# Ledger of designs, part 30: VHH binders against q8rxe9

Target 1, 356 residues: q8rxe9
Amino acid sequence: SVATDDTSPSVKKRVVSGVQPTGSVHLGNYLGAIKNWVALQDTYETLFIIVDHHAITLPYDTRQLGKATTDTAALYLACGIDVSKASVFVQSHVPAHVELMWLLCSSTPIGWLQKMIQFKEKSRKEGVENASVGLFTYPDLMTADILLYQSDFVPVGEDQKQHIELAREIAQRVNHLYGGKKWKKLGGRGGSLFKIPEPLIPQAGARVMSLTDGLSKMSKSAPSDQSRINLLDSKDLIVDKIKRCKTDSFAGLEFDNAERPECNNLLSIYQIVSGKKKEEVMEECKDMSWGTFKPLLADALIEHLSPIQARYQEIIAEPEYLDKILSEGADRAEELGAVTMRNMYQAMGYYQRRRY
Key: E = the ipSAE of ESMFold2; O = the ipSAE of OpenDDE; V2 = 0.75 times the mean of E and O plus 0.25 times the DockQ between their complexes.

## First folded at step 11 (VHH; framework vhh_enristomig)

Design n4 (at its last look DockQ between E and O 0.01; V2 from the best seeds 0.00; counts 0 for: pae O 11.6 > 2, placed apart)
Fold by ESMFold2, look of step 11:
Structure n4 (fold): chain B 356 residues (1-356), chain A 122 residues (1-122)
Amino acid sequence: as target 1 above (356 residues)
Amino acid sequence: EVQLLESGGGEVQPGGSLRLSCAASGFTFSDYYISWYRQAPGKQREWVSTISDYGSTYYAESVKGRFTISRDNAKNTLYLQMSSLRAEDTAVYYCAKGSDYSSGWHSEFDYWGQGTLVTVKP
């Protein structure tokens, strides 16, 4: 229970984040966003869900989904998820996600989903590929991922904001349809079935620019892999990419010269991965040539990424340990979601199976 | 509600020119790399050209020197100026908002337009 006007147990706010099982991470992703999203585990009760059910809403390679799932989990653990603070698990290992999705779909007006459908018009005009029901209804699955755990916050980028707003609207509608006195008359506690989630704006991370264009951000969408450092790039590849990166013909190195965007970017990367203060980097590097600086930067990158890569290799090499982590995460998630599912079935009037 | 709507396709003779447009909405257009892809009948979609958030341009070797990608951030519009067209350029052309790496539910979910047909008659 809650104590009055004295020391009461704190209740950590809960953050839920979904992770697609199909991507790699480049330095710009990691330093710009993912590192700070993982760090939320230090303040919040955090759940990181590998969303394999979402991955099947478009054509995919059945031979690769399992490996992509475990590789993704290993990469995010290597990025710093601490299993004593956070849960990491596979979405399909917690059936309640799909159970809740179905219940939510029954209350979601079709017109609300129309706003979220990007590929339906394409399928009709093409005549070659029809959008799946899964693609049409995935906003309800994402809503289930969030609401199942009574989540307080969801870390979100701009391209996901509309999905969080829809999740909020669905939660409000379900609370109205099935909560309050209606739920109490069915034997429940009454009140809201779901907490209304809020988008979370993570602490801004570093803005890392392309290795081939210091004015463009580092991006998977850039055609050349030379433009980015991936977290799992080998030492030799890191050295080669830095050797080939765009520079200039100015003498010395300096921050904050608008004519030298590559210099500013590479010094900024060096500052971040070395952990040095800006002034220290300026003192160290101001009189260097590019030929002196590039090996220094490559070494700093290798030193920074090596612990992440080593952790990744440890995890991948010990699949029983990874499976145990994911299984324990799923068990914790099932326990957390069980209350929500019990309440939802009760509020919707289901006859509940008695377990002895 | 990410939407991409291509236009400007049509029939053209070899050596001719066309300009394709892609009207974008539902996202901050200026923050993203935007690309053109094409798909000929019976073939896989292939990359044609990309323009960065800053405006830097990249081209597939098969179109380099003949196609020019550009963007107008004030109008949220992507363009592809095609010149010296060849029969091999016949395809449906798509604009695409690239996904970047993130921890989100659909950060790997590519967004594509409906396409516009370009036919280069022999």
Scores: ipSAE 0.347, ipTM 0.743, lowest interface PAE 2.5, mean pLDDT 85
Fold by OpenDDE, look of step 11:
Parts: structure tokens; sequence; C-alpha cells
Structure n4 (fold): chain B 356 residues (1-356), chain A 122 residues (1-122)
């Protein structure tokens, strides 16, 4: 009885994530998302998307979108995304995203989308009646982004948790409506059309807060650039921003004090960028003044970001290289997505094009 | 004030059916995950079923295929249709409100009903 060691190479589970090309990636995006993506590349099959269709759902500068897209891609690579391990591509370069979105829209009750907090918040300024259908259907597009590639896991921030849950609900509904025996009757394989994706929520320690408000997440939407460190900030600018960041008047430095959110934030940043353990940071910094700690933090940030900045410059200096990477990524994405789309069209009863 | 009131419990023979109801008030019912739990005598409270704000349903393995969770948002009422009841289904059944629309369906509940007793006796 030859124990066939069916060491079938354990097919890596698939992870999909992406960010909008908003032109600048800040420290919160990097430490909260991209850095974690880098770590996932060894364990998972990873697809990282620049989601430019999402970027147009709110007012934007048409002159900057292209540059923002390439910059974001360059920063992915500069931050350690490895094209030998991951696929990097632009959302608009893969038409199947929008095609699938349309199909999913047909199965999404409007009431589900109306409950989305982000839509309510983003539409508040202009009024709900003036909000774009694109903004309203943003979650369906996101769902398409995820389900197109039969994703097992989706790294998401807390702010996107509701959208991931919606994606799961939509996937389940579509599987119910069109999958199983119904799909089989139409000549398909039957079963589920989509995997139900699971969220990968980063550990709480990865949340970077504003430099001007320790109770607010670092954000691009904040009116002041002083509230955030951008990955491409100059050394001098980093020093200045840290020097001017909000601090408290308490003696010493400490973690996990609710009354000292800025202190906790800055120490957490220092911990992450220095690669030190929390205990080490506490021991090192517990008796420091802000005057002593801020320069230390700035130096640590500069040291951490300098290689990223250097790599970014190298990549940007070779646009053909970046184009090739994005093209190859898109090709891979198209291949994967083609299977999903074929199944969906079949399951939904579309007349299929015969290629002769 | 948030209120959850369970009803429909009683005695039933093995193989029988019973429908539980949970009347909810004091919050926007349609925005929350709602769940059924049960606690048998001498046992810990255990999860039975959850229905999402989007209508997706989840079941404990022990009740899959036998129990059906549903909700009527217009009536602010949660239901549990129980079929093929077994002796091991004997418990006080509790309705639970999800703490947040973004919270996991399995882990976070902030309000509970008083429960309704289901007894499956031959």
Amino acid sequence: as target 1 above (356 residues)
Amino acid sequence: EVQLLESGGGEVQPGGSLRLSCAASGFTFSDYYISWYRQAPGKQREWVSTISDYGSTYYAESVKGRFTISRDNAKNTLYLQMSSLRAEDTAVYYCAKGSDYSSGWHSEFDYWGQGTLVTVKP
C-alpha cells in the first residue's frame, strides 16, 4: 500500500487588495496596508490593484490621474511588492472588472447600497440626490474587484469592513440565484460561482493616526499636509512635520494611555519604523522629553523611508519597466478573470459567442 | 430603550416543529445582525443562527437543515422555524442584537431577550 504522499503542492490561497491612485501614499497607508501586503507575498498568491475606476467616483483632476496611477504603482514596488511573487496591475486595464460589476449590480438590492456608511458620508456635502450613481455603486465595483479573481482573503482596513461584508453577501446571493443545479442545467460545472472572501483585518497596532489629532486616522482628506507623513516627503519636511506634530504636556512617554493618544501614536510609529519591540521602545523612551524623542522619531522615519524613496526614483526613471510590469500584471488578471466571467455569463444564461 | 422579546416556545414531541419569534424595539431593526442563541440546562449558551442586515443566513452545524432563520423588517420581528426537533434541542432560546452593523455576526451582541423555553419531550 504505497502511501502516495499526495504532497500535491498546496495551492496557495489567493489574496486581492488595492488602493486608489490619489497621488500620494502616506505613512498610514504604508504601515497599515502596503507593508502588510509585502509580508503576504510569501504565503499567498497576491494580486495588488491600482483601482483607478474608484478614483473617478468623486471629483478629481483629470490631468493628474495618470501620474497618480503610475506613482502608486511605483510606490507598490518601492515598498517591496515583488513582481516575481505578486501581480500588480491597473483596474481599468482589465475590462472584466466593470463587466462583472454590471452582472453583480443586477443581483444587488438598492437597499443594500443605501445602507453603506461611506456613501452616506461622501454624499452628505452634495446631498444624496446629487450623488453620482458611480459613488452609489462603488461597493459593487469593489465586490467585482474581489470576486473576479476568486479571492480567498482581502486585506482591508476597518473603514472597508462594511464593504467586504457586502461583497460576501452579494457573492452568497449570486451563488444562490445562479449557482448549483441551475448552473449545471445550463451546462456548467455547478456549485458556487464565487468563493466567499474572508477579510484580513490588520492588527490594531497598525493604525497610524494623524500627527495633528491622535484620535483621527491619518488621512489624505485632512486639510493640512502637516497631519501626515507622505512616503515621498523630503528629509527636511519629515523633520519639520515631526517637530510640529501635536504632543501633550505629560512627563515621560507611554503606550496605551487613552489620555495620551498622540503619544501612543508617535511611539507606535517609532516602534514600527525602527523594528524594535514594544518593550524596547518603552524602556528606551519612557523618560524622554518630546524634545529628545521627536528628533529620534524623525531620524527613524527618514532611515526607514529613504530606501523606499530611492527605489521609487529608480522605477520612475524607467517608465518602460513600469509599463511592462503593469502590462504583465494585467495579462495575468485577464486570464484569471476570464474564467470567472465565462462562468457567470453561462450561469446567468447569456448567449455565448462562438469563436470560429 | 432596546427591547427584545422572545415568544413561541413550548413543549413539542421529537420530530415536531416550532416557530419562535423575537419582537424588537428601540433600534433600527433592519440595520443590524440578529441572532438566536440557546442554553440548555447545565450547559453553556451556544450560538444557533444569525441573519445579517442583508438577509444572509448562518447556522450552527447542529441545526443546519432543520432550522430556518428569517426576519420581517416591517414588523421588526425575527423568526426561527424549527423542524425535526430533537431532545438535544431542549433549551431556552434567546434573541440577540448585533452591536454594530459592521460587527462580526458571530461575536458581538449588545442586547439579549429574556428567552423562551423549548422543550422536546417524547
Scores: ipSAE 0.005, ipTM 0.296, lowest interface PAE 11.6, mean pLDDT 90
ESMFold2 (binder alone), look of step 11: mean pLDDT 80; pTM 0.805

Design n5 (at its last look DockQ between E and O 0.07; V2 from the best seeds 0.00; counts 0 for: pae O 7.2 > 2, placed apart)
Fold by OpenDDE, look of step 11:
Formats: structure tokens, sequence, C-alpha cells
Structure n5 (fold): chain B 356 residues (1-356), chain A 122 residues (1-122)
């Protein structure tokens, strides 16, 4: 009985992720998400989306959206997203996102969406009655983004965990309602229409906190630019921001002290951008003053970000290159999504268009 | 100035109960979502519970049925009643003020307290 080692080349699992085009990427976004995406490219089939449909669910500047979209794409590439390994595309360039969203909306109980914490938070300022349907259905669009490509994994932050769980529930419900024997009776293959995606939660070390508050995440919404390092900050600005960052009055430097959140944050940043081990950083920095450490951190940041900045400039200088990359990405996405959409329309009993 | 001050932390045995408080000042407390987070040693800060301005409550799956979030707007105080405590509940617990969400995929809170330590030890 020759154990045929069916080493069938293990089909890479598929990872899908995306960010809104905000035009600015800060260190927290990079270290917490994009850098991790780069690492995933070797292990997974990766699709990285600029989700511009999501960006319009809240007030935005129409004059800036296009530029923000291209900037975000450029930064993806500058940060190490490799178009030979990954597909990069803009959400609005693939109509199937919205089509699938509509289909999913029909299967999403309103009560599920009403429980979403982010909707509640985002709608608070305007009042729930004034919140847009787009904002309310934001999670369904996100679900479409994920399920359209039969994603195995979705890298998400802790704050998006609820949306991923919702996506899973929606997928399960749709599979139950329209999949299996029902789908087969309609001429389909039967079985599941969607894979149930699994969240990939980043490791603890990837959370970057504000430079002005060690207990708050680095955020674009923070009123002061001093609270964050932007990837495209000048060397001088980086030096200045680090120089002025909030620190404590304790002697020495240490990790994992709840009373010293800023210290922990700054050391963590240093660890990540320097590529050193935690133990190495501890040994190196344990007896340093802030006056000694801050310049060291600034230099390390500059060294880490300089290649990204250089690459960004190169990409921006060649708009046609970026357009080509995005177009190719969109083509790939359309191809993948077409299969999903065909199945969904069939399973849901739509009259299929005959192409003569 | 916005201030959040957590209290009520301490040591408790497994199966025990503890009530945390968060005293809020410097903002219109009744108008905001308020949340509890916790951070265990060596772990990332995780969401525990949220209460809306209207009193709607939300819980992490890990604490559902065991923890109860409540608020007293007259006292500008947030509470977390913890019951059936487990070793895995050991963490510094933080109170967080809800912010205007401007960033797409990331929910952010404006202000955090200093935290209160909860230790569940046999």
Amino acid sequence: as target 1 above (356 residues)
Amino acid sequence: EVQLLESGGGEVQPGGSLRLSCAASGFRFSDYYISWYRQAPGKQREWVSTISDSGSTYYAESVKGRFTISRDNAKNTLYLQMSSLRAEDTAVYYCAKGSDYSSGWHSEFDYWGQGTLVTVKP
C-alpha cells in the first residue's frame, strides 16, 4: 500500500484586508497593520484594498478623496507591499463589492447591525436618527469586502473584532438560507456559498500609543499632530515630536510598567523600528535618561522610515505606474469576485442573463 | 479637564465578586458612551464592556453573564459589577470616554483613566 504522499501543493490560504483612504498613515497604522501585512505576503495569497466606499459613510472632503486614495496606495507599496505577491486595488473599482453588499443586506437582520458599537459611537454626534443608512450598513459592506473573495483570514484590530464576528454570522446565515441542497436544486454545485473567515489578531507588540498619552492609541483623530508620527514626517519633525513627547519622571527605562505607559510605548516603538529583541532593548536602555533615549529613538525612527519615504516619492513621481498597479489589482479582484457573484445570484434564484 | 478615576480594584478569590467604579469629571458625562477595558500582564488591552448614553449595554463574550456595566449620571460614575471572577480576569481595568469617531476602521476613545488592578488569586 504505497502511501502516495499526495503532497499536492497546499493552495495558499487567502487573506484580505483594507484601510480607508485618509491620506495620512501614522506609525500606529504602519506598525499595527501594514507591516504585518507585508509579512503575510509570503504565507498567504493577499489582497489589500483601499476601501473608499467606506470613507464616504462619514463627512469627508470630496476634493481630497482621490488624492487620499492614491496616497494610500502609494504608501502600501512604499511600506513593502509587493505587487508580485499581492493584489492592491481600490474598492470602488470593483462593482461587485456593492452588489454583494446588497445581497447580504437582504439576509442581515436589522437587529444585528443595531448592536454594532462602532455605529453607535459614530452616530452619536449627529444622533441616531440622522445617521446615514450607509453608516448603518457599513458592516455589511465590510462583510462583502471579505466574503467576495472567499477569504480565509482577515487581519483586524481589536476594535474590528465585532464586525468580523458579524461577517461570520452573515456568512453562516447565507450558507444556511441559500446553500446546500437548495443551491443544488437551482443548478449550482451545492454546499457553502461562503467560507467562514477567521480573524487574524495582531500580536500585542504592534499597538502603538499616542506620544502625548500612553494610554491612548496613536490616532489620526487626535487634535494634535504632536501625538503621532506620520510616515511622511520630515526628519526634523520626527526629532521634534520625539523630543516633545510625554515622558515620566522615573529613573531609568522599563517595559510593562502600568505606571509608565509612555515609557513602555516609546521602548516598544524603539524595539520594533530597530529590529532588536525586547531583552536587548532592556539591556541597552535600562539606565538611560530620557535625554539620551529620545535622540536614540528619533534616529531609529528616521532610519526605519527613510526608505519608505524615498520609495513613496518614487511612486508618486510615476502616476502611470500606480495606475497600472491598481488596474491590474482590480482586474484580479473582478475575476475572483465574479465567481462568488455568479454563485450568489444562482443560489438566490435570480434570472441569469444569457449572453448571446 | 476631562478626568477619569478608577477605583475598587483589589485581590479576590476565584468565584468572588468585585465592583469597580469610575468617577468622571470635566465633561458632560450623560452624553457619552463609556467603556471598560482591561489589560493583563503581557497582553494587549482588550474591550470589556460599554454602556451607551441611552443605557444600552454591550459586553465582550468572555465576560457576558458575569459582568454588569451600569452608570449613574447624577454622580458621573461608571460601574462594573464583576461576579464569578476567574484567574483570567486578572488585569488592570481602565475606564474610557467615548470619542467622536472620525477614523474608518478604528474606534478610538478620547480619554482613559489610570486604571485599577484586579487580581484573582486562589
Scores: ipSAE 0.030, ipTM 0.220, lowest interface PAE 7.2, mean pLDDT 89
Fold by ESMFold2, look of step 11:
Structure n5 (fold): chain B 356 residues (1-356), chain A 122 residues (1-122)
Amino acid sequence: as target 1 above (356 residues)
Amino acid sequence: EVQLLESGGGEVQPGGSLRLSCAASGFRFSDYYISWYRQAPGKQREWVSTISDSGSTYYAESVKGRFTISRDNAKNTLYLQMSSLRAEDTAVYYCAKGSDYSSGWHSEFDYWGQGTLVTVKP
């Protein structure tokens, strides 16, 4: 029997976030998205999935995928993931993702996949007949990533909006085909096989601009590394990049002057990494020259990033420990997914393996 | 919905010039670095040039000094002025928008247009 007590945890809603195994993160990624996604672990049960299966839908370097996967995991852990609150795991370590994907494909009209903008774009580049089946069907894999865990929320950027809409449509279709009163007659609880995931609208992440142009967003695709601060930049490199960053010739410092985009950007970065309120920053900095402010900003960046860098180095230096974290995350995910898979097979009428 | 539509391709003699255009919609064009890529028949796509939202320009070594990228944010249009064209410049040319910040399952994905064919006669 199962015991209950007064300290039993309340049921938290679940957030699932997919993470491409890029292996690198810049300040704009971190402050604009990742920091807020990691913070969700304080409110929600959170799964961070390093989506290595998704990475192979386009040409890739087989020699780099494994390292990029572990580097990405280490960076996200270093950004503050608490494994007692959240799970981090590699998608391919939980076979149920692909298993469910196959079942979902049977409920996904081909026309729903054909209208996906990312398939249209990628297939146009290679020709439709040359596009891989993986490229065509990966929206079902993403749907499996989400539905396998009965996810309540998925954090949303613009490039995920259409895929989240599709995941909701697939879930509704499966619930219609196999759920409801039919599912209850099979002993199912509730009326649905899958929760319908909702987009999670983030508190606006910081809008971090290029260090070489305060009117352009900080970007991985910008050719010059001077345009960005990477999370793993050394102390000396941070100092050099801030020393060289674009500024202006106005006296004093201020927020929200449209003629001073670099000033607004650099003060905003300082505000965020120092943890100070906007009015505190303005009072501290309003009479500073750039020569006074730049060292202040560099020191604040170094102080903010140093714990992240130290944590990352600890994790990377002990690959067996990282492997253990990922393995335990995969074990928890596998346990959660097994319930979903059993229910899906039962609802679809499969002869299920008997265990004696 | 993000849309990028290239135009201006065609046939040209070696040493000739062409100007490509890319009409953009469905996103705030002025916020993004925008790039040109090209893909020759049977080859992988390769980067050609990038322009920042403020007009800073970057070029692949193979086109430096011959191609000029520009943008008109008021018209949501990207341009590539190509001069001194060579046979190896024959390709389908694409414009591309960079991704948003860490957007999960495909955050490294750029959006590309349909492409416009440039043929430099042998």
Scores: ipSAE 0.195, ipTM 0.546, lowest interface PAE 2.6, mean pLDDT 83
ESMFold2 (binder alone), look of step 11: mean pLDDT 79; pTM 0.803

Design n6 (at its last look DockQ between E and O 0.08; V2 from the best seeds 0.00; counts 0 for: pae O 7.3 > 2, grease 25.2 > 24.2, placed apart)
Fold by OpenDDE, look of step 11:
Structure n6 (fold): chain B 356 residues (1-356), chain A 122 residues (1-122)
Amino acid sequence: as target 1 above (356 residues)
Amino acid sequence: EVQLLESGGGEVQPGGSLRLSCAASGFTFSDYYISWYRQAPGKQREWVSTISDSGSTYYAESVKGRFTISRDNAKNTLYLQMSSLRAEDTAVYYCAKGSDYLSGWHSEFDYWGQGTLVTVKP
């Protein structure tokens, strides 16, 4: 009985993620998300999206959106996203995102969207009545982004957990409403229309906190640029920001002290950018003064970010290259999405266009 | 100035109960989402619970059915009633004010308290 080693090349599971084109990526975004994406490329089939349709759901500068989009794409690549392993594309370049969104909207109870924390928070300033339908349906678009490509996993932060759960519920509902025998009766294959995506929550340590508040996440929304390291900050600026960052008056340096959140943050940053083990960092830095440690951290940051900055400049200097990459990514996305859309239209009973 | 001050932390035995409070000042308390987070030693800060401005409540799966978040707008105070406490609930608990600004895929709170330590030990 020859055990046929069915080494069938284990079809890589698919991971989809995306970020809005904000034009600037800070260290928290990089270490908390993008760097993790890079690691996922070897294990998963990865699709990384610049989600520009999401960007327009709030007030934005129309003059900057295009540049922000290209910058974000460039930074993806500069940070180590490999186009030989991953597909990088712009959301608006693939019409199927919005098409699927529409279909999903028809199956999404309004009450589900009304419960979304982010919508409530974002609409607070203008009032719920003045909030855009785009903002309200933001989670459906996100769901479309995920389900269009039959994603197995979605790397998300803790703050997006609710949206992922919603996506799962929508997928289940659609599968129930239109999948299975119903779909088969319409000439389809039957079964599930969508995979139910699972969240990939980053492991502990990827959360970078503000340089001015160790209890707050590093954020672009923070009023002071001093609160964050941007990936494209100059060496001098990095040195200055680290020099001026908030620290405590305690002797020595230590991890995981709730009373020393800034210390923990800075050490964590140092650990990550230096590639050292936590224990190594502790041993090295435990007796350091802030005066000694800050320059060390700055140097480590500069060393880590310099290659990214250099690569970014190279990419930006060759716009045609980036355009090609994005075009190819979009083509791939369209191919993948076309299958999903075909199935959905069929399952939902649409009259399909016959090409003669 | 926005201030959040947590209290009510302490030592409790497994299965015990504890009630945390967060006193808020410097902003219109009733208009914001308020959340509890916790950070255990050696672990990342994790979301525990949120209460909306309208009183809707949300819970992490790990605390669902055991913890109850509530708010008293008249007192500008957030509460977390913890019951059936477990060793894994040991952490510094933080109160967080909801942010007016959400960028991208990241929702951030804009203000945090200093935290209150909860220790669950036999």
Scores: ipSAE 0.026, ipTM 0.241, lowest interface PAE 7.3, mean pLDDT 89
Fold by ESMFold2, look of step 11:
Structure n6 (fold): chain B 356 residues (1-356), chain A 122 residues (1-122)
Amino acid sequence: as target 1 above (356 residues)
Amino acid sequence: EVQLLESGGGEVQPGGSLRLSCAASGFTFSDYYISWYRQAPGKQREWVSTISDSGSTYYAESVKGRFTISRDNAKNTLYLQMSSLRAEDTAVYYCAKGSDYLSGWHSEFDYWGQGTLVTVKP
């Protein structure tokens, strides 16, 4: 049969991004990247997908996946995702992701997956004989996540660029194999089945440094939790981490002294979380001791993070509300993906079920 | 394309020394924490040492005082100077790039090298 519901051009470009169910975010992540990533919802039609299927490609704790999924969703909502502007949903709640992944696997040369650098690294950790098919094929699942929604842009860092290039190549191959005149002869629109997604590099946010080394960025790769403020750290823990953070023995406080990287970092954090201008912070703090400044900084951090934490606690405390948000997001995503799936089945020559 | 290539492994006698290297490409090496891990035959992979983007160093208790991690940002190269080697140090050693990007389809550790074998023979 002939599909008459062609995808109409969107007024806004569409952004799709996946979110691993990881459970924690530190201040450096938030201010340096995630805040701007969430802000894309103000410019683009945005989909934020909690990618629970991706989480099972390596060993995981079955008792924790569901909780990690809901905790992650709650945290990103608390970071400012507005459900009136964006769709937030769980990947496994939209079966089309796996359905499309299967169709894409049938068109993906095995050699393309074998050359994927991330697969080679992961297979060495588990041994070749014990590598799961899921680990080998997850690049096709990620491609399905992107192509299902006719995505224009995918926010990426340097370490995700390889996967976006693979998604682009798979889309081009499928468009060549099944699109154009072949699709038109089967009753379709003709032309391309998929938009070719492009990487999107969001504007970089603030650079926040380690609490134990003002020359190193704040990072989850640092061994000590003392090096970072997590978004959900308790008030007592924030106070303790600031009390014990690295400082120096100079008198007064100042920005932009290369001999005082910790001072510059801690003043910069204070500036950002207090919302004050640099000159205001300089005038307020220049004659302070560390003993006076550290409580001031801790209080500013607590005040800044408390709305995020309060929102998170509201969401977690009301699991039926969170379930509703995720279910409604999945419904919207399913509607968007249905057009893509119908076109794919038609273009690949499937016998389509007739409705009566 | 992120690439990490370890070298410098080999056979040594107990008490001997080796210097491992990891040549990096495909990313801004100086912006990242880089780590060494090792995996002995039949055992799980274990963390050995980490060096920050600024050069701050961290060590597992089992290697503290015997191993020294360093980096040369001009050469995009990570090093592990291993001294006073013991039989339990026998393992394949891997370097690994850290990442601060928690959003996206990636899990927590991004990329690992192919590894270099260190054997401490009796």
Scores: ipSAE 0.379, ipTM 0.735, lowest interface PAE 2.5, mean pLDDT 85
ESMFold2 (binder alone), look of step 11: mean pLDDT 80; pTM 0.809

## First folded at step 12 (VHH)

Design k1 (framework vhh_enristomig; at its last look DockQ between E and O 0.05; V2 from the best seeds 0.00; counts 0 for: pae O 8.7 > 2, placed apart)
Fold by ESMFold2, look of step 12:
Structure k1 (fold): chain B 356 residues (1-356), chain A 123 residues (1-123)
Amino acid sequence: as target 1 above (356 residues)
Amino acid sequence: EVQLLESGGGEVQPGGSLRLSCAASGFTFSDYYISWYRQAPGKQREWVSTISDSGSTYYAESVKGRFTISRDNAKNTLYLQMSSLRAEDTAVYYCAKGSDSYASGWHSEFDYWGQGTLVTVKP
């Protein structure tokens, strides 16, 4: 039968997200993006791909990649991925990603990739000349990640907008080269070999600032760990970091005073992790001293993060369970990808292997 | 694609000064922490200095008081003013972009690096 999942408003659209195998997440990552991206599973069929192939395009520690991969999977599951709604799997466990990448590379004009990596006008392109082929071609691997699953939407941050635009152009080109009337004659329905993915504009995530500088974003690039809350920080460490965080000498607490960026940040974090409305937070907190508010904030953070930490510990304590989740995710991905790959090879005129 | 290009390296006498530049493209420069790292032959890469998206500066103890990091967001350029240079400052210096805390995905947790510029402090 026809394998279209977008022929009716009742058919669930598919979202594909790539996840770098870093092994760590801080509060800024979580509240600013990850929480909302995980929540997409409530509306869409979602695939979360731990993109280990992408991680090797730059220097990395071969002894750490596997652990970072499983730690990342466990963290995202602990952040709320429900395996009955979404699939989590490791990119390298589904060979079709690189198989499709090769086919897409063969249809991608080199000038389109050069636009992705073009150096500034006055500088020589030494990074391009000495970069690995993997670094040069990874936009096609990202495109394969997306198109393999006939994805409707891809959640995109600003630094990835260019890559999703390229993925759309590659899909359109492949549909032109191998789709349309030619594909219909081969039994294809709808006339296109690939869906054209759309960027998914995420709900604005919380902007969480540094605990040591309320004007700077919370970032792993800050040199001091005291500037950030990590999702796996112990209760005592959370208390210590909040105790030591930067504040001011103003009386009371308030939102949206430009002279009080730390106050605005800490109240905003409290609002989010407590689940309260801004008006409720103001009524509760406006007359508090820092000495009263800091313990309140620390307790709210601990209460919010403790379920995530407990779930993470459960998952890492049972490596066979995590392996099973990743294997089942890969199996589903392989089923979806096999259909796509068969159609792609047929449309391109390959003699396909027959099994006896 | 994120691109970082370092320049301004060269040979200098002990006690001398150099100014390194890092030209950035492919991202909204003003939204990110940007750092300098260095690597001497046979040594591990080490952190030198960081400047936040708001302009707050941080330094390794070995360079405090001698090096000054700055950024020009209009020109998408990071700088490192080095003074009172010593033999142990001889290294290839790298510019590095911080990750985007508010985007997740294929690249949001990458640290991006330039190709480096060589600084040599002669006897």
Scores: ipSAE 0.394, ipTM 0.765, lowest interface PAE 2.4, mean pLDDT 84
Fold by OpenDDE, look of step 12:
Structure k1 (fold): chain B 356 residues (1-356), chain A 123 residues (1-123)
Amino acid sequence: as target 1 above (356 residues)
Amino acid sequence: EVQLLESGGGEVQPGGSLRLSCAASGFTFSDYYISWYRQAPGKQREWVSTISDSGSTYYAESVKGRFTISRDNAKNTLYLQMSSLRAEDTAVYYCAKGSDSYASGWHSEFDYWGQGTLVTVKP
């Protein structure tokens, strides 16, 4: 009885994620997302998207969008995304994202979008009257980003959890409305049109907070650049920002004290960039003053970011290389998305174009 | 029958404060987005503020930081607290009911309007 070692290469599950090209990637984006993506490349089929269609849903500088897009792509690579393992591409280079979004919009009750916290927050700034339809339908676009590629998992931050849940609900609804026997009657294979994606939420500690407010997430939208470390900050700037960061007046350093959010944030950052265990950091830093700890943190940050900065410079110096990478990534995305779109058009009863 | 009745308008000096009220009846007040609009003489009606069924608040940029919208579902009443009033705030202020419990506050789709209350900001 020859045990047929059915070594059929276990088809890797698919992971999709993306970042908006809204300026320079900051430490929060890196530690909260991109760094984790690097580890996923060995286990999963990974697609990493620069989601530039999302960037236009709020006021932006048209002169900077292109550069921001290429910079973000370069930073993906500089942070350790390996194009031999992952596909990197720009959202707008794959038209199917918007096509699928339209189809999904037809199946999304408006009430679902009204409940989205991010829209409410973003629209507050501009007022509801001035809020764009694009901003309102933002979650449907994100849903399209995810479902287009039949994603199994989506690594996201806590702030995106609601959008992932929405994506799941939309997928289920579409499967119900158009999938199964209905789809088969139209000549399709039947069954589910979409996989139901699952969130991959980083463990507690990957959330990097503002350097000026320990209760606020590090953000590009913050008015002061002092509130964040950008990946491409100079050594001197890193030192200065850390030196000036908000701290408390308590003696010693400690984790997980609600009254000391800045302390927790800075220790967490140190832990991650130094590669140390939490217990090690606690033991090392528990009796330190801020005057002692801040330089230590700055040095650790510089050490961690220096290789990334160096690699970024190399990539930016070779624009043709980056263009090729993005083109190849887009090609792969197109291939994957084409299957999904064909199925959706068929299931929804569209007259299909015959290519002669 | 759905009714919206605005009150609280009057004359106020620049820099002053005024509180408007809108009494609602004839529908489940708590289930709807409710909005304030205003119309100045010779101008088009403009959006001022919206409060959702869940209590989320939204403001026009021109009134942000100066006006506060609120609601009391137990009293079926909408409020607009206005502070730091300016001459340009002079208008008839209208209460508007969203046409649907879903997102009507985000759209110009209203099914009922009040008669309005006049606010005059004069030195």
Scores: ipSAE 0.013, ipTM 0.230, lowest interface PAE 8.7, mean pLDDT 89
ESMFold2 (binder alone), look of step 12: mean pLDDT 79; pTM 0.796

